# VHH binders against c9jj37, part 1

All scores and structures are predictions.

Target 1, 291 residues: c9jj37
Amino acid sequence: MEPLGLVVHGKAEPFSAALRSLVNNPRYSDVCFVVGQERQEVFAHRCLLACRCNFFQRLLGTEPGPGVPSPVVLSTVPTEAFLAVLEFLYTNSVKLYRHSVLEVLTAAVEYGLEELRELCLQFVVKVLDVDLVCEALQVAVTFGLGQLQERCVAFIEAHSQEALRTRGFLELSAAALLPLLRSDKLCVDEAELVRAARSWARVGAAVLERPVAEVAAPVVKELRLALLAPAELSALEEQNRQEPLIPVEQIVEAWKCHALRRGDEARGAPCRRRRGTLPREHHRFLDLSFK
Unless a header shows other numbers, all headers, positions and changes below count from the first letter of the chain; antibody chains are not in Kabat numbers.
ipSAE, averaged over its two directions, is called F for ESMFold2-Fast, E for ESMFold2 and O for OpenDDE. V2 adds 0.75 times the mean of E and O to 0.25 times the DockQ between the complexes of E and O.
[cut] stands for letters that were removed.

## First folded at step 4 (VHH)

Design ba2d
Fold by ESMFold2, look of step 4:
Formats: structure tokens, C-alpha cells, sequence
Structure ba2d (fold): chain B 291 residues (1-291), chain A 120 residues (1-120)
């Protein structure tokens, strides 16, 4: 004989709808957030947040203050992403959209919501395209999401020309740009890659209020200047005089390769070709080393 | 100075069409992510459509297959073609530009809005 006792369930839809009705609802609310640069007020319920999320449990504590509660400011998360997090915490479900999923993923990582993080990652991979890939790469590098990073790099290698022209490329951190510049699989010529790096550095210079050369310093050694023809290298020197990007020493090492008719295994940009490298006459001697 | 000016709103019967326009100045539309949002009376502003710098588009479920976002790079404008309009589409429609920040993912400039009213 089997023991008697069964778990029975009410209808899921009315239960979820009741909880969803409390998302951003001042009724019975005991905490108010001021969210994002929009500074939007979002009302929430401490018991739901604390029982579902250790981050909120720590942030809110177990004891509300005795005075008039101050709003909790969350300036770094967009309102849409925060509401998606609340929906997930309240109902264990949420609809994700391509335009906001990376912000939801960021919030999931920062709030320690492991299941939401994994659901966001699955969605990102499903909707990945040329317009999203650099933004996704940045998130992957920022939070150490190795599988997403590999997927993004491979995608960019297959769609290099299009990806390097996106706004997402221009907004990459130096740390996110480095894996791309180290890749032999990029389908872009080095002259064009130098131009892309300058565009990238100009945006960083404007955003960070720093000189272009300072923004570019962490990544410029990965540019393979020895692949450039003498006329291209001369043009680069002219451009560098007007707007410094690359240390003169790096340009000198490339000229040294031309003058000595040899590659240089010493410190400097690699002379290995990329998948997209266009041929030049001097490439016939770059694989030769000193001695 | 960044400015966005919406136009093209009005009163239409259900099932009709409207085309909204957003004239942009102070920046290049094709180098940015541009969006349409809407706000019905008593509701929060909600996202409607987005066009990415590379030209791909996304739509809210409620408007997918009925609305089309597009841009004219020569005129530096963004438009929203709205077909098969429903009374639920009644709202003030705003054009918005996304700011330079992956981490924040916010719109940094907005237009004044244009009213769309759909009668039954």
C-alpha cells in the first residue's frame, strides 16, 4: 500500500496574475526605489524581494527604520530592466526582449540571480546578430562569461566588416577589444583595422575626456603595422602627427622590418596575417627572422 | 544641441494608417540607436520600436507586423508607419535617442511627443 497524501495545485494563471499585479504597485508597498537615470519611482514589497534574492535581503535588511523611509536609489539599472527583475522575483517568469536583455542580464549578475542570468544568456545567444554582438561581448568580458565571449568573438570573426562598423564596436572597453585585435581570423585588412581603432579611440576620448593616444595605449600594440606597405605607413605617420594614436616606437619597428627586409620577433605588433589581410609585395619577407 | 521633433499625429478611425516623423538635429541618426515610445493616459511610457545603428529593428509584441520603423539618413529623420490601428494604440508617441553607455542602456534625449487618437 502507498501512503495517502497528495500535493494539489490551484490554477497557475490567477496566482501569477495576482502577484504580477503587485509589481510596481504602491498598494501594500513598504519600499520605494528611485531607478535609473530616468529617476523613476518603483514601488515594491520587501518580503518578496528578500525571500527571492539575497542581494535585496542584504540591501534592505530585516528591520525597517522607524522614521519616514528614504527611497533606495539604484542609479545604474534602467527602469525597464529593473521591472523585469521584479516580475521574475514576483512570478518566477518574465518576457525578455532583444533591446533590453543585456541590461536584464547585467542586473541578474549584479543581484546574484543565477537562474535569471542563465535564462538571459540563453536568450542572448538565440537573438545574437551584428547589431547586438559587440554589446554582448562587452557584457561577457565585464562579467567573465566565457561561453558568451567565445560565441561573440566567433560571430565577429565571421562578420568582421559589418561588426566593426557598429556603434557597439565603438563602445567596447579596451579589455573587450583586445580579444578581437589578437585574432588571426578577422576578415579585415590591417589598414582598415587601424582606421577602426582610431574611430574607437576617438569615441572613448570624448566619453572619458582623455586624449586619443591615452585611450588607445592598452590596445595599439595588437595592431600589426608590419603588414602595412611603406606608403600606408608613411600616411599613418602623417595622421599620427595630426592626431597621435600609436607610439612612434611601434611605427619605427615597422619601418625597421622594411629596411632590414626581415620580420621582427622582438617586442612589437605581430607580423602574422589575418584572414582578411590583403597582399602586399613586402609580405614575401616578413616571415624571415633576424639571423 | 541635440533636438528631436515629432510630427504626423492625429485622429484616425480603427483600421486606418498614420505615419509619424521625427526630425533629428545635433547628431547623426544612422550612427545611433533610435526608438519610438508611447504613453497612454494614466500609464507609464512604453517602448514601441527600435532601429539599431546597423539597421536591424525590434518591435513590441502589441505592434509587431502593424508598425514599421525606418530612417532616412539623407534627411536625418526616423519614421514610424502605423497600419491597422486599434483604439489601444491611442497615446502620445515620442521619438528617443539612446545614449553612449552599455551599462545604463537609457535614452538620453526625447522629443515633445505627438498625439495619436484612434476612434472605434
Amino acid sequence: as target 1 above (291 residues)
Amino acid sequence: EVQLVESGGGLVQAGGSLRLFCAASGFTVSSNYMAWLRQAPGKRREWVALIYSGGSTDYADSVKDRFTISRDNAKNTVSLQMNSLKPEDTAIYFCAKRGYSFRYGTYDHWGQGTQVTVSS
Scores: ipSAE 0.427, ipTM 0.768, lowest interface PAE 3.2, mean pLDDT 87
Fold by OpenDDE, look of step 6:
Structure ba2d (fold): chain B 291 residues (1-291), chain A 120 residues (1-120)
Amino acid sequence: as target 1 above (291 residues)
Amino acid sequence: EVQLVESGGGLVQAGGSLRLFCAASGFTVSSNYMAWLRQAPGKRREWVALIYSGGSTDYADSVKDRFTISRDNAKNTVSLQMNSLKPEDTAIYFCAKRGYSFRYGTYDHWGQGTQVTVSS
């Protein structure tokens, strides 16, 4: 009969501190990672990684042998984020920062660290602001983090003008931008939204080495051009001639709305006002409502 | 061509202050994420401060309430005001720009750095 024992607990803080000291410590380490684009060497302990994370268990194998490459190259994770991951794996705690939490979140998702993912999500929501929200939205969309996505969209709806002026906005994928452009709750005028979309497309065009119009094609259909005044549409046409952004057909459709003095839901062009839509004379004919 | 040039480093006594400058060319500072990082001898490069395109700022805990990152849009510069300096603040300080990413930003441009030495 095995003697009955009682599990008793020591102090958690000293324990965690001791283990934290092993993070990226070459002492007793048996694996070295080359991390990030900067190729930073990071030292770790196979047994700790393997017992805490299935990803690393598979990566490192069960037996030390010639089959495990050393160093292990992880080029897609930033060093800071990787260190945060190690901290969590070693100590079951992590210090998160606003500037790096999305990278840590990304790493957590990639490595299948569900608890860390949740911690990151909580932190992101807590520190969410105008500068972080677009990046957070991108991450949410990329990894299918629905709750975060909803929160980010809601935040941007409430702070649309400011959010659209951030670098984060310019760096959004089309997939992340679409839910924004579809929102009736954006607190921005359509003319400004068109300008923002153009800027977004320009950045994408430069980075992707693709034409502006091509980059914009997936999202421009969500722009509600019928909300623009005739003078604004004319200006848009002129600009579009110089720098193609929006299909001409879409602009023509907007003009038709003006000509007919009605919005046609059957035409597929959204005519609904957004929360931030500035009133214009022709809006009285579109039976538009604010949501 | 994108360039970052740091200046303002030097020797200072503990408790003293320095102001670092980063002059940017080839891009607009106000439209980008800008950061200060530092690297002490034998240590890894560590993040110090960040200013977002929207103007928000973030700091490492070690420098919080002592350091202030700011930018001058007219001059296209980023600054780091360092107060209450400590010997542990001794490092080469780098100005960095975050690059474009659909996922998250990484630093893609760095200055040469400026040496900050804090004597006890």
Scores: ipSAE 0.327, ipTM 0.706, lowest interface PAE 2.0, mean pLDDT 90

## First folded at step 12 (VHH)

Design hy6
Fold by OpenDDE, look of step 14:
Structure hy6 (fold): chain B 291 residues (1-291), chain A 122 residues (1-122)
Amino acid sequence: as target 1 above (291 residues)
Amino acid sequence: EVQLVESGGGLVQAGGSLRLFCAASGFTVSDNYMAWLRQAPGKRREWVALIYSGGSTDYADSVKDRFTISRDNAKNTVSLQMNSLKPEDTAIYFCAKRGYDFPSGYRTYDHWGQGTQVTVSS
């Protein structure tokens, strides 16, 4: 007969503090990570990582350390984010900061740390602002974080002008930009949106070393050029000749809308107003097309 | 070519103040995320302060309310005002630009300066 035992609990805080002291402590570590582009050494404990995270269990395997920790290279995770991950794994707590939470979130997703992921998501939503939202959107889209994506899109819809002027916006992927350009709720005029898209494409072109038009190709079709006045379309054409951004065919379709005094949704040219669309004379004809 | 050059470091007594400067070239500071980091002897490099492209700021707990990060758009510089300095603040201070890596989807520090030495005596 196995003796009946009673589970009793000690104080949690001293326990967590003790474990925290082991984070990045070379004195008792049996593994060394080389982390980030900075190639920062970070010391840890195989047994703790393995028992708390399946990713690390697989990564670290069964090799008993020959006395000197073998370096494990993790080049994609920033050092600060990795240390946050270790803090969480060691203490089941983590201090999150606005400046690094997305990196921690990314690491949590990559390492399969569901609880940490949730904590990060909650924190991101709580601290979401104009400077953070586009970056958050990118992360959401990249990892298929649907709720965060919705929250970010909603935020950008409410703060469209400001959001489009951020560095984060310029650094969005096409995939992340697309849901924005599809939104009827953007509080920005189409002319401004076209300008923003051009700026976005220019940045992408420079970074990817690809032509502006090529970078923009996946998203420009979502621009509602039919909402622009004739003078604006003419200006766009001229600009497009100097720096190709939008397929000529798409511009032609917009002109057709003007000529026919109707919107043609069937032709793939969206004519619906956005929340921030400035009124123009020809819009009265576009509205009739949707009745 | 992107360059960051730190200046303003030196020896100061505990309780004193210093202002560090970072001169940027090859890009516009106001359009980017800029940060200060520091590395003390025998310690890892740690984040100190960040200024967002929108102008918002963030600080490490250890320097909060003592340090202030700012930028001068006209001069294309970033500054770190350090007040109430402590011996624990002794380190090489680095200016860094944060960027976005499109292929990986990660944000990291793209460029670093050579650093400036700050020594706080007890």
Scores: ipSAE 0.013, ipTM 0.262, lowest interface PAE 8.5, mean pLDDT 88
Fold by ESMFold2, look of step 14:
Structure hy6 (fold): chain B 291 residues (1-291), chain A 122 residues (1-122)
Amino acid sequence: as target 1 above (291 residues)
Amino acid sequence: EVQLVESGGGLVQAGGSLRLFCAASGFTVSDNYMAWLRQAPGKRREWVALIYSGGSTDYADSVKDRFTISRDNAKNTVSLQMNSLKPEDTAIYFCAKRGYDFPSGYRTYDHWGQGTQVTVSS
């Protein structure tokens, strides 16, 4: 038979550099986006977007000639994240940064860019720290990224006091906060956790223009009030009168645990210690077990 | 009311230093993400530095190891120490608060100062 042909390759770097020069470049551009809340104009090239991304293929159409009428408005994605997506689509590479990777990841998920999503996830794990972890947890919960969620929860369990005081913690959704409050491995005392939950609920109340108690309702049963000493429960009752957070019935249940010296497994873990629970005299009566 | 007021800009020779300040009111800088951005003539506004609520910092590649963002929680101010300045650092510098947009799930710059001019001459 005849010899088969040979695939040969040119140097990748000059090829990539040439395509990178077209990112946000009006030369040969046939589509303009208005991006983010600043309404930044971003010039792009339909053929590159459509051949690399099904989301853009559907958004921009497949017909020859000019694309959809300009401008195309993308009002939520930050410009920096959108430009990172374009760079990846044009050159199959992009430099990721800690300050913007979660926005790039969010865009990658929303645009169906599986490879960029995986690359962003690897980068997030590499740069994860106390300042980023709660934001990363929120993204993981929002998009069902189970591996990232598990990594974030483990990180927060190991750095609980610091993580609970971050802005990212205060801005978690109730759905993202629940896995943390259910954890026996938090290194935080329950009195501190009640204060953290109140701070969380106050931020949510201000943002959503709703009462603190309504914001806290989805999560507040996960607070383990039976671990508090009687003086701490009494102080909590006074704080609750001034700014309601916890239903009085839950406080009553904690008092009943003191009086009856029992842990009610059927009602969750009202007396089960966490890794960070500080000792109190009454804990010897609760027969606690750690997980 | 949330306000950000920049100061400290001016004319400086290449290789020189400047320190920018941002006085914040209506919120606590240490409870929030604070950033510096800049806009050169005819160009889009670009990110320069960020300080997280927990105190860690990030920098754009073009300014890393030359600029330092910091905050003074007692004065409720953010500052940007700018060393080894180059003519390409010439821009209007803005202080911004980075907030979380709950509906979209993206971080955005929700409040800005009016900016302070930095001009680096050769």
Scores: ipSAE 0.746, ipTM 0.910, lowest interface PAE 1.5, mean pLDDT 89

## First folded at step 14 (VHH)

Design k2
Fold by OpenDDE, fold request of step 17:
Structure k2 (fold): chain B 291 residues (1-291), chain A 122 residues (1-122)
Amino acid sequence: as target 1 above (291 residues)
Amino acid sequence: EVQLVESGGGLVQAGGSLRLFCAASGFTVSDNYMAWLRQAPGKRREWVALIYSGGSTDYADSVKDRFTISRDNAKNTVSLQMNSLKPEDTAIYFCAKRGYDWPSGYRTYDHWGQGTQVTVSS
């Protein structure tokens, strides 16, 4: 009877600590990365990266030799996020922080690190707050992380006023903003949403070097202008003349709703109140359509 | 044009306090992410503190409960109150604005000050 071998394990902590000490250590390093916009040099070990990550296996090659030019430039990933990735690859553990977890998550997705992605997702959900939620939503939308997206939307619905005032909101893509503007559960008045959308579009316009109206075009149709009072619509028209944001046809449609004193079911979502919609005199006619 | 100018650095004894200031121009501090970073001699630049547009704050473990990041909206400035200073806090301290890099999808520091020297003697 061949003696059955038994797998025995050493202590995990000293092993991990030893490997951690190699992160960004030039000792025995055979590859150098130039990372981020600041072009920070980061030292690593090809064999460790290649055995733990397919992305790096492809990037660094499988054959020993001068085949991969050093340094390897990774100009997009922030240094802090990259170091977190290395820590995980070397030790199968990582210390996550609120201020950088979304960057680590992004890197995990880009490098195909499924386990790290899951760890980041769990952490994001635990630390989710008003200042982080819009940024998290953007990441969720960008990478199709459906569960995170749903949680972020739900959070914003509950904390709409505060969330719309964050820099994260202003930096959302149109794709990320759309599910918010479509929500009936936002706890904010439509007039505030219009203002927020304008601010959002202005930021986008500056970044993309495009007119405000062009940037806003994909999302403005989700604004429910019929909920605004006549005085508010007039003010919006004046503002729109100075800075085009909303198509005139959409404003005209809102005026038609006032003139007809009815919510047209055929007109769909634009006449539906949101959770935070403030009452106005003409809403008494719109409510009849929801009974 | 966006500009960041640090001030308040100097020599201080261990256990002492120092307050750094960052004056911003070309943008509104209260509408942006502002951070302090530091670089000690022979070491990489490390993150110290961040204040979000909503007003929440984060700190590195090494400075937690000793340092406080804040902003003055009227003056368009960011501050770093440093208490219980240690020799290991000796570094050049940088004020930075964090922004969203649309092409890459990462948040990065898009503007930096020139830095201010902080020296803590034993």
Scores: ipSAE 0.867, ipTM 0.945, lowest interface PAE 0.6, mean pLDDT 93
Fold by ESMFold2, look of step 15:
Structure k2 (fold): chain B 291 residues (1-291), chain A 122 residues (1-122)
Amino acid sequence: as target 1 above (291 residues)
Amino acid sequence: EVQLVESGGGLVQAGGSLRLFCAASGFTVSDNYMAWLRQAPGKRREWVALIYSGGSTDYADSVKDRFTISRDNAKNTVSLQMNSLKPEDTAIYFCAKRGYDWPSGYRTYDHWGQGTQVTVSS
């Protein structure tokens, strides 16, 4: 027998354009959001949000409105990122931009939008550069995005000098900074890394209103002070007296490495070189086997 | 005290050019993300251009290839060169610092100037 029916399709472009015209459009809208710190009003349509997104389905509920709509406050998401989410929900497409993709990605994760999340990840990798990489690393660590985290760490390992000078680096959480400080592939000398860590801790101290030493405590053990020359350790001690960063015990362990002329991990001082470690005379002792 | 002061706005004929300036105090421009935004009457404030701490730049589609954001680290200033101006570029232009909002995890504009008016006649 011949088939009785045939599925036919209209053109996708005019269909998407019609739906896109409703994004942030009060025409037929039945919900208003107040979005971000600027408290921008954004008009939306419950049927599109709820059918496309379980987060909005739960947030908006199924009951009829009371006659005067009360705005739904989303106090943290930036307006541009929220509008990108709406465009995706309405049309199954959205244009992504380097300046906002991390905020769209964050919103996609928070709203449980798996496909948008994956599309944002692909775009982040495509546009990744020195100016974006630390922010991307922070997002990856916050949400457990292992593939992005690996790409960011590898990028920073290859562009260490530039990446460590960025604002994004200074604003990393301790959890995001630890993978970098643990890396043997970092192309930066330990003396410079100590300076970068102090700069990082100062920014965190100002923001969190906590002492520099408290901000730095979770990460400072990863600094490999045994790699510093005696003059550099002495300068570090002077800096540490003026602005405490590193526990004195850690500096003492590095001095013990010099005094005992041994690189044995039993002494507790890290002595493994990184790719960017500049040579020092005493490094010849760090390779020697203990007993 | 963090302050941002815009200048350089005015009236210009369509097709003309203007350069806007933003003087910053209380922080270092080159250590931060700096942006220009604009707001036409009755419309939302919209992002125009961003310069990252490392010096790379991004532009809104509507101004790409016509506007250039730049900074002078010695004078601690940000500027916006605006070429091939159109009547739809008429707006109050704001200089802003883009900061990290630790509680939310989003980047937001945490400091703003008063704005400078740009009017493009047809």
Scores: ipSAE 0.735, ipTM 0.906, lowest interface PAE 1.5, mean pLDDT 89
Fold by ESMFold2, fold request of step 17:
Structure k2 (fold): chain B 291 residues (1-291), chain A 122 residues (1-122)
Amino acid sequence: as target 1 above (291 residues)
Amino acid sequence: EVQLVESGGGLVQAGGSLRLFCAASGFTVSDNYMAWLRQAPGKRREWVALIYSGGSTDYADSVKDRFTISRDNAKNTVSLQMNSLKPEDTAIYFCAKRGYDWPSGYRTYDHWGQGTQVTVSS
């Protein structure tokens, strides 16, 4: 028997519930945040934030100072995500939801909350589906979350037709789209992929207020035009005249593959099939031996 | 011009039902994420339901199994069927479009309606 003392434990749930009651509660509050584009007031408690989070420790300081204005403005994080972060900081637990987990994950990364970030990642994988996967891919690429990125790419490879038609696909950055276009495992035909890329570029052009061709420039070389039949390639040239998307030089290289009746791995993968590539007569030439 | 106009609010007794409508113009509802949010007197605005561009749906715990979000692509509208209404459902209900905000890296509600009042009496 330990003669000097015994560690005893109270019930965790009532303790956690008491702390949860302080989330966004002006009772005993000593800091107020103005959060998100809604500019919502959120009341909080400095000691809880500072002891649980180095980002808040530095932001709020141990004493009021010239570099910590009041109220504290957090102009971008959505209120629901910020409240989830507070709940986690106060109680070491939080309920996550599919509709908002990507915002909580983003906040966890920005505030340096490694454990919450990992918990959010596990939850994203658990709830991943066709409607979420492209948005999750964008977050993964933005923050360099390689494991999530690989899972999202694999999911899209397995559900390519549906995923490419989502709003999340149209909102991908060029950096997030590149891993998809480089994949031999996409279950989509190249003619459809060109149309998807044009739709993607149109949305990006509207959002960024730039020409479609400029938005598409970082990704268009990953389109495998040599897989298109001559009639399809001719139709693409006509579409390009009406709405430029693909440089003429890339179309010329596709015509060379037809004329030379072979692929050329040395120039990248412009003629390798994908899992979803529909057959065309000229495909019988793409894997030919050189001798 | 992007516009969202809510309708269908009113006064209803507890246990009753009501259907809200959101007419959208300037964009296609089925190509976007659409949500209903609500704001009770003296409370912050809270999320109620979301329909994803692919058609799947999510609901707040407080309304799950009682509310149903749906869309009518031919009319370019979003609806919220509210059943088994409770006094705590009393709020102004807003229809909103969710989009990705590139500068912040967050998904945000970039367009809102003016709201429709729902009042549930005990």
Scores: ipSAE 0.735, ipTM 0.908, lowest interface PAE 1.5, mean pLDDT 89
Fold by OpenDDE, look of step 15:
Structure k2 (fold): chain B 291 residues (1-291), chain A 122 residues (1-122)
Amino acid sequence: as target 1 above (291 residues)
Amino acid sequence: EVQLVESGGGLVQAGGSLRLFCAASGFTVSDNYMAWLRQAPGKRREWVALIYSGGSTDYADSVKDRFTISRDNAKNTVSLQMNSLKPEDTAIYFCAKRGYDWPSGYRTYDHWGQGTQVTVSS
């Protein structure tokens, strides 16, 4: 029986450092990427990319021979995120930063790098704050990252006022905003939430070149207008005439609640208080319970 | 039209201080992500600092505790206070707005200034 060889290991740090030095190094490189909107040239090694990532194996495998390869264009991924991906592929380690981790996470998902994805997720949860949470929620919703989504929603519930004032909130998709608007645990008054939703819809309207009301249509039904005082509803109506946001029928339903001096249990969530709902006189008639 | 104009660069001795300014027009600084980046000769452009719409800040490890990013909402400007400057801080410094690319889902720098030269002598 031939003696079984023993696998022995050298020092990991010098090895990783050496390989890291090859990241974006034109020396011995055989592929050049044009990365991001800034069109940054990034140099790499085909053999390393191909052995570590199936995406790159497929991307680079069809190119014939050692000739001067035409640049490979990756126009969507930011350069910083792409370099982090390369670092991981080359060294099996990555330095993550709060400002760029979501882009790295997105890239990891796109390139099918499961281990990097998990590392990014752990990091995001660790550094989650009011400025990052809405962006993280968007990524979570986009890629179906359920655990991250739950954590983000919980965080926003606890820090609602601050979170709604961030650029990240304004840039949420309707799909990402819906879980928030459905939450009974938001620590914000409904009047503030309506204002935030309007701001959100305005940004979307500008980007999508669509009317504010159209952009808001998928989410406005989750606003609980019955919680607003008569004076607030009147103000909302006036604003809505100037800039349509909410269907008139939804406003009328809120007025009906006031007129009837009773909550319609059949109407479900729209008559429930949120954690941050400020008390109003008519709430005693709605018999609103906090669940 | 969105514009960013940097100022405040110059020659300084090691250990010295500079304050860079970025004047923004066409958008509100306080409603956006603003960043400073720098590019040294023969090196790639690197991120230096970021201020979020909520007001929190991030820094590259190389400048942490030496540099401070801030904004003046009334003037619609972003600043970079640079203390304890080192020769390795020599670079063209750029002010940038960080936006969101809706189709791709990536956040990227969508507007840049022309940059201001910072030279630190030994």
Scores: ipSAE 0.752, ipTM 0.899, lowest interface PAE 0.7, mean pLDDT 92

